VH-VL binders against Uncharacterized protein 5. Designs and how they scored, part 13

Target 1, 153 residues: Uncharacterized protein 5, of Haliotis asinina (Donkey's ear abalone) (Ass's ear abalone) (p86728)
Amino acid sequence: SNLQCKIAGGGELIPIRTPEYRAWVPLGEVGLNVSDSKVLIFAARSCFGAHILLQNNAEDFKNAVYEIVIGGMKNTRSGIRQCVGCKFDEWVKDKALNCRFFNYFWISWCGDEVWVGHGYRPPHNRILRYKYENQPVINAASVRSESDTYWAL
Key: E = the ipSAE of ESMFold2; O = the ipSAE of ESMFold2 at other seeds; V2 = 0.75 times the mean of E and O plus 0.25 times the DockQ between their complexes.

## First folded at step 4 (VH-VL)

Design b8 (from v9 with heavy chain E102D, light chain E27Q L96W; framework fv_livmoniplimab; at its last look DockQ between E and O 0.77; V2 from the best seeds 0.00; counts 0 for: pae O 5.2 > 2)
Fold by ESMFold2, look of step 5:
Structure b8 (fold): chain C 153 residues (1-153), chain A 118 residues (1-118), chain B 107 residues (1-107)
Amino acid sequence: as target 1 above (153 residues)
Amino acid sequence: QVQLVQPGAEVRKPGASVKVSCKASGYTFTSYYIDWVRQAPGQGLEWMGRIDPSGGSTKYAQKFQGRVTMTADTSTSTVYVELSSLRSEDTAVYYCARDLYDYGFDYWGQGTLVTVSS
Amino acid sequence: DIQMTQSPSSLSASVGDRVTITCQASQDIYNYLAWYQQKPGQAPKILIYAASTLQSGVPSRFSGSGSGTSFTLTISSLEPEDAATYYCQQYDDFPWTFGQGTKVEIK
């Protein structure tokens, strides 16, 4: 299947840095609107633990959220979970991040599943999929990290 | 709203076993790990192990291997820890806690005092 | 097992004082470090996770810092309700382990 849903952004690439020990950074507050989009493509340079939260709105961290963890567990696992900090619903072995170089990733909530992959050509290199338990209304996204992380969104 | 409810106290003799319950409410029981942590009187905290309530898989601290068993009953949203061959050194408050893996233990039961004495 | 060495074991301070508690790990635990507060007769309560992230509802006078092997909990201005025992805990590798605790008393 081909992902033909709208990709978020379409303007200048937005640089963000998330030091370890920080609260979630809402992407809308840095100028990235995901409200009419179904796909997010981004790059990250990080040793481990890049987290992306898909949200009903930017103030909601409890209801109707999906957390994607790239390079969790000291850069050995990537996963999807349906609440912040809960058990992964789906995960794979994945050494996805690099301390020295940016790598690209994508997340899709196009259709009836959440998908995650490597690179910038969804649906190519999909590594994770999760069928919704509840139909999501995703209007916001936020990021945080376990280690000092540079993002390009 | 999240609650972990435990019985208040249990008394046992050396050599016996004890089984302590922890009833969860206010969240999806099978979505989170539950850990058991004990605290001897006047002492610090000691992690005993963790259970995945969805499938019953466990991880125990080596100190307790062979003496501890953790189980979960999804129909009642209850986890149990059983400790066998009790000694006086096992006198402690036994806590269950919800394990947020990446974010520490966010909710704790009130604790069950287990006293081992003759 | 990862040993967590906490200092001091106890301290006494006045209301308004800055209080600092240190925790040392026997190996690199990155930022997988939590701080808990425990009052007598109560279960522990999480204050800080990921070494420096404040749990929701915890007063802003609490802060955490450090990474790797050396970590600090700071109370910027001690209040009467802060009299408690404080524990650090690593969650980098099993078994999870705690520091021995620091008892904070108001003088």
Scores: ipSAE 0.172, ipTM 0.735, lowest interface PAE 5.0, mean pLDDT 89
Fold by ESMFold2 at other seeds, look of step 5:
Structure b8 (fold): chain C 153 residues (1-153), chain A 118 residues (1-118), chain B 107 residues (1-107)
Amino acid sequence: as target 1 above (153 residues)
Amino acid sequence: QVQLVQPGAEVRKPGASVKVSCKASGYTFTSYYIDWVRQAPGQGLEWMGRIDPSGGSTKYAQKFQGRVTMTADTSTSTVYVELSSLRSEDTAVYYCARDLYDYGFDYWGQGTLVTVSS
Amino acid sequence: DIQMTQSPSSLSASVGDRVTITCQASQDIYNYLAWYQQKPGQAPKILIYAASTLQSGVPSRFSGSGSGTSFTLTISSLEPEDAATYYCQQYDDFPWTFGQGTKVEIK
């Protein structure tokens, strides 16, 4: 629980664009590997609905996953759920995104909880936490969005 | 295989109540919302409300407030809609559907025809 | 409540024709729009969500476009099994509302 957790990536940030509501973009396919990391720090410029999927393997889009939604419901709420499209297990009021500017976010699956926050200095500005009793090992991540979104990962 | 199974038909007289069931299978029942949508003969679709099967929280269309009750039984993976003070204009097919809030209604029951006639 | 208006109310077309159905929302619903197909005696079936994303298992001749208040469902080459009524539905704000439907018949 007190162990230092590794942050994904170590080179130049990877630019990604996700047009509105397209298939998931596996981050491994664009050169970002999360398999031995516990923290993802990124920026997004979007009007609403930035989705991040944490996966046991890159082909699992249903069961062994956590879906994090930042700025859902027209940029009014952010949440964590244990499957794609299911009811949120934890959510908060959150006007997280901006159509014109990049905002920073972080996600941690260090230990036995999933945390989400604003900014680039975890664990500061945490907005969500959730503990899953049978937490799968996370080896992959994917992104998609409800509106046209630019990512820097 | 996601399935939502409903009874085929119910007949009631004006002023009575009807309770329509929808049994879910093939997915984690408490992780998804269920909505009820009705369709009068020859007419379009009308949303009635939504239930969260975990805990039973509901949201109803204003038109049905005071007459509609939705419930869920997690032990049988079944949701119910009950409509009271029935009128002949409540004659319709009543559908349950799995609601993916951000992704539409992806699976529908086959519908229950409720006929209200004297 | 958000009113959804479809046009046309009905149409007849030949196999192989390109068919276009439109849906207008009374306010900006972004891309929170789904299209459903309903055949007589059957439940509706989702075709498109998020205005333009094709549901798994739906033939590629179906496509959706639009955002904001104006949306289009296109069948690029009509097939006999496409005879049905098509509904748009918004899921931007409660109550969820449907268009009145467009009946598509084969000539």
Scores: ipSAE 0.163, ipTM 0.738, lowest interface PAE 5.2, mean pLDDT 89
Fold by ESMFold2-Fast, scan of step 4:
Structure b8 (fold): chain C 153 residues (1-153), chain A 118 residues (1-118), chain B 107 residues (1-107)
Amino acid sequence: as target 1 above (153 residues)
Amino acid sequence: QVQLVQPGAEVRKPGASVKVSCKASGYTFTSYYIDWVRQAPGQGLEWMGRIDPSGGSTKYAQKFQGRVTMTADTSTSTVYVELSSLRSEDTAVYYCARDLYDYGFDYWGQGTLVTVSS
Amino acid sequence: DIQMTQSPSSLSASVGDRVTITCQASQDIYNYLAWYQQKPGQAPKILIYAASTLQSGVPSRFSGSGSGTSFTLTISSLEPEDAATYYCQQYDDFPWTFGQGTKVEIK
């Protein structure tokens, strides 16, 4: 949740596109290793439904540590859940995404909580916070989307 | 192995009520919504409502509002649908189904045939 | 409420045929659409979610397409075990609603 924890990537942002509800795109396979990181800052241009998976095992897309949904339910909600497609543990009304413009977001798993916010200055504009008792180590991350989405990671 | 287990059949007279059970296993019961869908003989599928097993919050279709009650018992991992003031047109197979945010209904119970006869 | 209309109501086709079933929503539902297969005496089984995403374990001969108000389920090469009734379902807004079903028979 603070910038003393390492931010994933650094330097030039990596462009990625995810079509609606295709396979998860592992960030490690597109050149972004999160295994030593605790913060991800990214931008997305999407009408709705940008999903970020935080994983203990890069090959496990079902028993993830967290699935974070930005602008789900037609860009009306953002939430955190401990499984893919299950009920949100925490959620908020949030028209987070835009069809025409990139919006910035950050996710922090620094410390013993996961935090999510708008913008590129954690912990500013935090919208979600959740604590997972005995949280597994996060070694990988993947992205998927409900609609055609352009990412800068 | 995810399973939703329902009884096979129930028979009731018009004006009575019926309570149908759905026992879940093979996953964390409180992590997923459960929906109820019915199907009259030879007819299509009709959504009745949804329950959150962790808190018991419900959402019902307007057609059933006032006649339907959904409940959950976390100690037995069982969801119930109770329909009151039964009419002959309530004769149907009643299915429970696991509701995913992104995926529709991924697992279904085998269904309970409720027959309302005089 | 969102009304879902399928066509045709029934069809007969031969093994190996390409089969298409359509589903129309009374309003824009984006891609919040699932397809189910139901065989006589059995519970429905999900085939496709998000209009075009194949459920794991479902044969690749099944595919879905469309967005907004018009959707199609295609079986590229019909097999005997595909004889069933197929339903579309919107999960965009409550109440969830289903199409009336399309019965596929093998001749």
Scores: ipSAE 0.176, ipTM 0.743, lowest interface PAE 4.3, mean pLDDT 89
ESMFold2 (binder alone), look of step 5: mean pLDDT 94; pTM 0.954

Design b9 (from v9 with heavy chain R50Y Y101W E102D; framework fv_livmoniplimab)
Fold by ESMFold2-Fast, scan of step 4:
Structure b9 (fold): chain C 153 residues (1-153), chain A 118 residues (1-118), chain B 107 residues (1-107)
Amino acid sequence: as target 1 above (153 residues)
Amino acid sequence: QVQLVQPGAEVRKPGASVKVSCKASGYTFTSYYIDWVRQAPGQGLEWMGYIDPSGGSTKYAQKFQGRVTMTADTSTSTVYVELSSLRSEDTAVYYCARDLWDYGFDYWGQGTLVTVSS
Amino acid sequence: DIQMTQSPSSLSASVGDRVTITCQASEDIYNYLAWYQQKPGQAPKILIYAASTLQSGVPSRFSGSGSGTSFTLTISSLEPEDAATYYCQQYDDFPLTFGQGTKVEIK
């Protein structure tokens, strides 16, 4: 991933709040369309468990292209999986989130790999990378969380 | 359609070993942990351990350490639990279950009744 | 080990009744709790995960609540097919542990 890949959004960060273990919040329903994008930069304030779903079909939450979990298992790991709730395909020990402060993250699906990193400068500080053979087109994204989470997307 | 298929019953004498199979279908076998849970007649559920089919790593409840072995055969999408030095109190239905980690056990095998008698 | 204690051990109720089952963990498990339904001769079926999230395909009369050490499963209007034993399970730490079960019988 690099500067040639389009970043989602028009330059304004959209504030979203997800309470514990609720239904997925489709980003398209809150004004963020990712269908022509390859990179998402966001911030989250959360004690643990910020989930981002990358979807081929906006209405299919179960058979998504990727679920990215930031600060899962009580903020001890982050990982990538090809379906919701499956075993991680890639994961790392990572105390990624903070209860009191926003931390920045980026996700890139530019090319044939999905990359995840800390900060707001992709591809710097990459923590996860996974290659999906014949990756489906990503047309939608959704978020949810395991704990009360404040997002800027 | 996800399925976990187990044999119906096994009978063993005290001191023997039993190896129970669980054949998975309808999903990517290596993407999910499989846990084993047993239930003695009229009793509750007891967790035995899990296996990661992708690498073969295992975690066992301490009560079963030294007597239990879990294995996976990726060529047949089958997991096994083997329990040695069987005692009458090991008589139970043995279930395999798909472990979503964050989302509990979403699919279960129908169970294998292991009877240890005589 | 984390001990899971359910209450009551059994109950008898009429169709249409609201049924409440509680589960206590011996230490803080956050929201890492699932509820399962088991009918005689069958494998358990998951109803709720993450303490309060309803599994797809499970009737909306089932709901879960709680966090930390105290959890509740509620059946808002009991149906005949709900006669079963219900188990809570913590999946916060190893070994994973289940409650002793609550048997729900229809009057």
Scores: ipSAE 0.006, ipTM 0.525, lowest interface PAE 10.7, mean pLDDT 86

Design n10 (from v9 with heavy chain D99A Y101D E102W Y103E G104Y F105L; framework fv_livmoniplimab)
Fold by ESMFold2-Fast, scan of step 4:
Structure n10 (fold): chain C 153 residues (1-153), chain A 118 residues (1-118), chain B 107 residues (1-107)
Amino acid sequence: as target 1 above (153 residues)
Amino acid sequence: QVQLVQPGAEVRKPGASVKVSCKASGYTFTSYYIDWVRQAPGQGLEWMGRIDPSGGSTKYAQKFQGRVTMTADTSTSTVYVELSSLRSEDTAVYYCARALDWEYLDYWGQGTLVTVSS
Amino acid sequence: DIQMTQSPSSLSASVGDRVTITCQASEDIYNYLAWYQQKPGQAPKILIYAASTLQSGVPSRFSGSGSGTSFTLTISSLEPEDAATYYCQQYDDFPLTFGQGTKVEIK
């Protein structure tokens, strides 16, 4: 993780809304290409359950590289897992989201670790860190949510 | 094909212990929790606890605390639930079921009928 | 513990009838609610998760709705194979808890 890791969208904010438990929204389809990036900074306004999928293959939503869940379990936990529907490799107690206000988050896959934190200044306020021994290349990302969620990506 | 295989039946006397097995196949054993759920004849479902086969960490329902033990053997992809100090009210079908964090129970074993005969 | 209460405890209906089962949680569980079907002598099978998402392979006559504390399972047109006991289950918090079950019999 260093200052030379490219931020997706150059800090640009693209507004997206995901209703509860709908299909994944690929970021490439809404104008945000992460294929040459190593850091994603975003904001979300949600009561609970903001999901970010980091993918090796943009067409594969099942065997993703990582799923990051922000404010899962009624906005009480955040975690990282190596696939959708797997055990969490790391999770933390964290009341991350807010129903009324946007909160900022960042995700970094610079190097061979995935880091997640609060705010818009990586690597500050890191809450999750996981090192995958044979990390696949991350070429795409998608979002979904457990509750009606507004994103700025 | 995901399968959880359990023995059909066990019979024990009051005060004894019983150890029920659940053999997993068709998926990466250490990537999922196994939960144990029991059902007394004609009654509803009752959650007993959860085990993480990757490290052996467990979480038990308060009602069973002190007399339930869950273990996992990664070499045979088998999970066990052991219940001690058996009473007639422990007569039930004991199910193992595959679980994930913040998710429902997706695959179930066929169940083991444990009869505590007095 | 989160208590789950189902209504009715049992019902008898004819093939082709619309059947509705309700489930009440003692506290807000959002949409962390699953419905299971259990036939006599068999293990439970998942029908619906996240309150309203139909499990792949489950017939479209089954549907779920609700959020928070009040949930409903509906069978739009009852088939003979639907005779079973149905359970709701919360997976919001430990211990995981089930409703007492609703037995559906065909007249």
Scores: ipSAE 0.071, ipTM 0.670, lowest interface PAE 4.9, mean pLDDT 89

Design n11 (framework fv_ebrasodebart)
Fold by ESMFold2-Fast, scan of step 4:
Structure n11 (fold): chain C 153 residues (1-153), chain A 118 residues (1-118), chain B 108 residues (1-108)
Amino acid sequence: as target 1 above (153 residues)
Amino acid sequence: QIQLVQSGAEVKKPGASVKVSCKASGYTFTSYYISWVRQAPGQGLEWMGWISAYSGDTNYAQKLQGRVTMTTDTSTSTAYMELRSLRSDDTAVYYCARDLYEYGFDYWGQGTLVTVSS
Amino acid sequence: QAVLTQPPSVSVSPGQTASITCSGDELGDYYAYWYQQKPGQSPVLVMYQDSERPSGIPERFSASNSGNTATLTISGTQAMDEADYYCQAWDSSTGYVVFGGGTKLTVL
């Protein structure tokens, strides 16, 4: 049940910014620990390309469990992939992001599926779902973006 | 206005080392990786490695591991590539390129010819 | 240790469509990129993420990637399109970048 799955973070969202950099920003280093959590709720203001990395090990950006891309391909699709920068395992047409306004998103890895949706009420407005047999444990998360992005995490 | 300007041509003897510079301008240097690619005369492109201008993290081609070192100086927005124990088959034009990750290499330096001969 | 195979040369008449292929097992899992290089010049990115065109690249350039083969297509070829064309992929799990051997495009 999704009711059994802990949401990362406290009540107040942490503001961070990723300019157009290729360096991953580990969420643990900005005060958000996801190791005991199964759900992440966040907001982003961005023209395109908000990336969330779900990791087995916080120091390993190479062998991530998932890279979730919101508003990829110039804000025309969102997708899930089991490797950084490879072809999507699942994707959907999705004009997810907005240059001027924050939009909310949630990611759930509760159970043996990863789910992604719009808004702040999982599992409502789910847009993506992917099942990974023998999924590694997710202990850390990091973010980066393709364009200047403001996050509330 | 985005430019990568490289140092001038070099002539080296076998066994020497060479250090090529790449000065970036027109963008936030620390926001991007720099990749190094070489091209022997009449041959194709060969990737050598990349460096993060933010963290200094590097990833080198296996063939060059142990001979190549990449560094950056953020105060001058300059990337460097040093190749040691030069052999005649290291004769090539060496390029730096802005590495946009999944968007490819969008801007390239003009190239630096390194000639290795006795 | 990916290997990308391109034909060494392709010839077309002005105004005709040129097709340059790039084959390798890596392309089944990873995106293809294309670079144009004219003699004495640095490479120029002409296509990224299989089929996307950078700003400033003419609409005559298009590309696709399916079944381990990426294809760069240039419609209405012009003399100015004579160049060497390189495909590129990267294995995001290893971080290694690989280039194809290059194709010389001749417009007669």
Scores: ipSAE 0.032, ipTM 0.671, lowest interface PAE 7.3, mean pLDDT 87

Design n13 (framework fv_imvotamab_arm2)
Fold by ESMFold2-Fast, scan of step 4:
Structure n13 (fold): chain C 153 residues (1-153), chain A 118 residues (1-118), chain B 112 residues (1-112)
Amino acid sequence: as target 1 above (153 residues)
Amino acid sequence: EVQLVQSGAEVKKPGESLKISCKGSGYSFTSYWIGWVRQMPGKGLEWMGIIYPGDSDTRYSPSFQGQVTISADKSITTAYLQWSSLKASDTAMYYCARDLYEYGFDYWGQGTLVTVSS
Amino acid sequence: DIVMTQTPLSSPVTLGQPASISCRSSQSLVYSDGNTYLSWLQQRPGQPPRLLIYEISNRFSGVPDRFSGSGAGTDFTLKISRVEAEDVGVYYCMQATDFPLTFGGGTKVEIK
C-alpha cells in the first residue's frame, strides 16, 4: 500500500543505547509503543549490526514475526529473516551504518509485506521487501545490536 | 598477508564429480564473503555465486543455480565449489575471490583450471 | 539482471600514451544509500584478476595514480594516463549494486 499508515512516535526521537550483545530492549519499555503503528522511522550510529525485532507479542522473543538486520556481517549486508540468527530470507549488500554518524532508516509493515529502506521518507530508497503467507499481526518491536549502538527512535 | 590458495588443476571426464577448494589465510575468514567466478577459455568473467562462511548463507547466479554447489568449512578456512556430474562445457578456469562490500572482489585466488574431455 | 557493456573490445596503444575504456550499465548503479558500486578489475595475461578501482573513482591499495575512474549513473570510464608495459591485459568493469553481480565483456589493452 501507499504508506499513509501511522508512523510510530510523535516527532521527537527517543535516544537509547544498546551496548554489544545487550539483551533485547523492548521499545515499549523506553516509551515507544508500535502497537497502533505500521511504520517505524529511526536513526542509528553503529559500526555494525543493528537488529530490529518485529513481534506479535512483546514478551515473545523466540517466535518473533521478523528480525531485520541493518549492517550485519560487519556492516556488509542488511536482511530480513523469520527467526533470530537464521539464514536471511531476503538480503542485500548494504554498507548501511557508520561508526561516527547517525544514518536514517525506515521499516514499514503497512500492507501484507515488510519493507525496509534508507532515509526518513518512506517508501523512498527501499532496499528490502518480503512477504510471508499468513503474516501474524505485529504489535511490538525490540532492538539489539552486535556492537555499541546509539539509536534515535 | 591476505591469501586465497586454490587446489590444483583437474582433468576429468564427462559425468564425473568434482570438488575444488579455496583456502583463506591472513584475515578473519568468517568476516568476508567468498565468491566464485568462471572464465571459459578465451572468454570473460562470469559470477557464479557467493557464500558467507560465518553462517553459510549462499547466493547463486540464476545461470548457475542447480548446476553447482558452493559450501565452506570455517574450521579449516576453506570454501568449496562442487559438481555432481561434469560436462565438457564446464571446461574453464575457476577463481575464488574475497568480497569486501566496500571494494567488491579485492583479493583473488590463483585459479583452478578444470578440463573436461572424453 | 544488470547488463554491463564495455567499449572498445580492444585498445592498441603506444607506450606512454593514454588509454580510455568505457562501461555502460543497463540501469542506474546508484544504490539506495546514494553510493555507486562500480569497480574496475585488471587481468594480466596468465594471471588472476586484480582490483584497481572501487566505487567509481577510488584507487585500491597499491594501484598507481596513472589509473583513474570517473562517471555517474549508467556511464563510466577508466583512464590510464600513460600506459606502461605492465598495463597490458584485459580490463573489466563490474557492478555490485544488485544481485547477481555482473561483469562487462572486457577490453584488451595491448601495445602497438
Scores: ipSAE 0.007, ipTM 0.529, lowest interface PAE 11.9, mean pLDDT 86

Design n14 (framework fv_polzastobart)
Fold by ESMFold2-Fast, scan of step 4:
Structure n14 (fold): chain C 153 residues (1-153), chain A 118 residues (1-118), chain B 107 residues (1-107)
Amino acid sequence: as target 1 above (153 residues)
Amino acid sequence: QITLKESGPTLVKPTQTLTLTCTFSGFSLSTSGVGVGWIRQPPGKALEWLALIYWDDDKYNNPSLKSRLTVTKDTSKNQVVLTMTNMDPVDTATYYCAHLYEYGFDYWGQGTLVTVSS
Amino acid sequence: DIQMTQSPSSLSTSVGDRVTITCRASQDIYNYLAWYQQKPGKAPKLLIYAASTLQSGVASRFSGSGSGTDFTFTISSLQPEDVATYFCQQYDSFPLTFGQGTKLEIK
C-alpha cells in the first residue's frame, strides 16, 4: 500500500513551469520538502524531456543521487542514472509525456530500490526499477526539462 | 568486456538472400534498455543504419530498404540475426553489428565484407 | 529522414594543430548527436554522445559542442594516432542517420 512509505507534500499539487533547459528548479524553493519522504507523485504536461533530480543536498546539482528522465530522446525513452547526463543505469522505451494533457507519474525510493511508474497509485504501472548497492539519503529534489513543461508536484 | 562478432557468407549472388549472425558476449539481450543494431558501410562511403532489435523484441528497420530486412534474436545463444532479401551489387558493403544503450553504438563487431557479384 | 551534413569532407593538418569539424542536421535534433572515429580497416569507435559528453576512456583532447542543428567536434592538439575518418550521427528519430564523414590526415 501507499501507506508503507511517506508521500511528499500534502493534498493540493503545486504548479510549476520549467521552460526549455533552464537551471534546475529546487522543489524546496517552491514549497515542496521531500526530506522526510520516500515517494513523490506528480503530473507533467510536456512534449518531451521531464527531468527529476533526487539529491542528498539541495545545493548540489552535480553530484546528485539520481537523475530520473521521463520522456527523454523526444518522448521515446525514460530512464534512471546516478549522475546528471551520464549513461542510464536503467531505461525503457516509453512515450511517457503528452503535449496537450497532464500525465501522472510516481517515483519511489522506499526500501533499497528506486522505482518509477505511470499514474498516481504506486507501485502500480511501474516502468523502471533500479537497485543500488549503497543508497544515499535523499533530502531534496529539483526539476528541469528539455521542452516547455508544466508540472503539478 | 563487451565483444561482438559478425559471421555469414562473404560472397552473395544478385537476387539471393543474405543471412548474417552477430554473436556477442559481456552483456545479455534480456537486460532492460539494451539493443543490438546492424550498420553497413559500402567501400569508401558513409555508414548506413539498417536495423535495431531491443531486449523486449521490439524491432526497427530502415524504411529505405522496405521489407527486405528482418532482424531476430536468440537471447539464450547471445545471437542476433539479420536477413536481407533480393541482394544487389549496390549492397556490397562491410556489415557491422553493434551494442546499443540509449544514445550510441558503444561497442562494435569487427565487421564482415559482403560482396554481391555475378 | 534527417540529413546530416559534415564539413569539411577532408582535411590535412599538422601534429599539435587544433582541428575543427562541423555537422549540420536538416532539422532540430536538440543534443541527440554522437561522434565516431574510424581508423582504416577498423570498426567505428564512439567518442562523444549527447553532443558534448565524452565516452569513458576517450582522451580529453576530444570535445563536442552545439545544439539544435549546428554541431562542432574539436581535437585541441592533433596526435598522430588521430588519423581517421570522423562521423556524426543523430539519434533523435528513426531512421538513425550518419554524416558523410570527414577524413583527417597529417601532412
Scores: ipSAE 0.007, ipTM 0.536, lowest interface PAE 12.3, mean pLDDT 86

Design n15 (framework fv_axatilimab)
Fold by ESMFold2-Fast, scan of step 4:
Structure n15 (fold): chain C 153 residues (1-153), chain A 119 residues (1-119), chain B 107 residues (1-107)
Amino acid sequence: as target 1 above (153 residues)
Amino acid sequence: EVTLKESGPALVKPTQTLTLTCTFSGFSLSTSGMGVGWIRQPPGKALEWLALIDWDDDKYYNPSLKNRLTISKDTSKNQVVLTMTNMDPVDTATYYCARDLYEYGFDYWGQGTMVTVSS
Amino acid sequence: DIQMTQSPSSLSASVGDRVTITCRASQDIYNYLAWYQQKPGKAPKLLIYAASSLQSGVPSRFSGSGSGTDYTLTISSLQPEDFATYYCQQYDSFPLTFGGGTKVEIK
């Protein structure tokens, strides 16, 4: 079918913080349901290491569909992988985050590809793209970070 | 096939400067995410990281040795050079260069070169 | 600096034994941990990256596990060629740091 991809949330951004947090923060628990969505637009203020988990099962944090890392390795690289802490399937050099200012990002899983970009106007400024054969349905998302991070989701 | 090889003097006198060259093949330090690091190992002791240079010419040094270390690269020659000033007998070690890729750690290592610091 | 504490410092084992080596970081390293094998007179060889991912060409008897600050390397059935010193390394942040090593000796 020829349907428009839905953006998660669609209203005022929800503020959350992930300090030195070892557990994932499920977005469903803070009021953002991604189960009917194909696009997430968000902002993050962080020195480095903002992680977004796209999940088939909201309770499964290890065998997720994708882990997207924004500004990993001290804010020098961003990448996509098919499980937490696994080898990156795609990555790019990217000084994505800023300690003092919020930067906007978008993630799209419309179709069988996941795309990641800078800004708040997908598909503009795409930096990453990965095709997952037989991609599982994404029903939930969670965030964590390597450094004290403020989110607007 | 990825290969790395260290070269430099086997014997250095105290107070002299050590210069080591890592020559590599099978990858480019122009490739985003690639880095080359230097690691040393004194006889019978653990591994100690010294320095790393990446595709963007960003340089990282072990803080305990930062004032003595300089790392540089020549992308056209596929070489990374480490210099270490004011050598002391305690610096006697096997020196390794290794490829660093962000998510893999050091995935390929040179054979190592033994450097003895003696009068 | 992130301190990596490795235990035990040495162990004696027989062929066929299950061997477990542990590595503890002084702070959360988010699975940015590698395990290396080093035989006498040779360079280290990467076995495991990202805490649990097996490097290509490494036998399946090697496995890594753990999260946060506590990580483990397991050899399910020790073979003669596995007698070596094993090192963990964090690559979450600079300076990069290694554990003190665990020497696996023949019994």
Scores: ipSAE 0.007, ipTM 0.548, lowest interface PAE 11.0, mean pLDDT 86

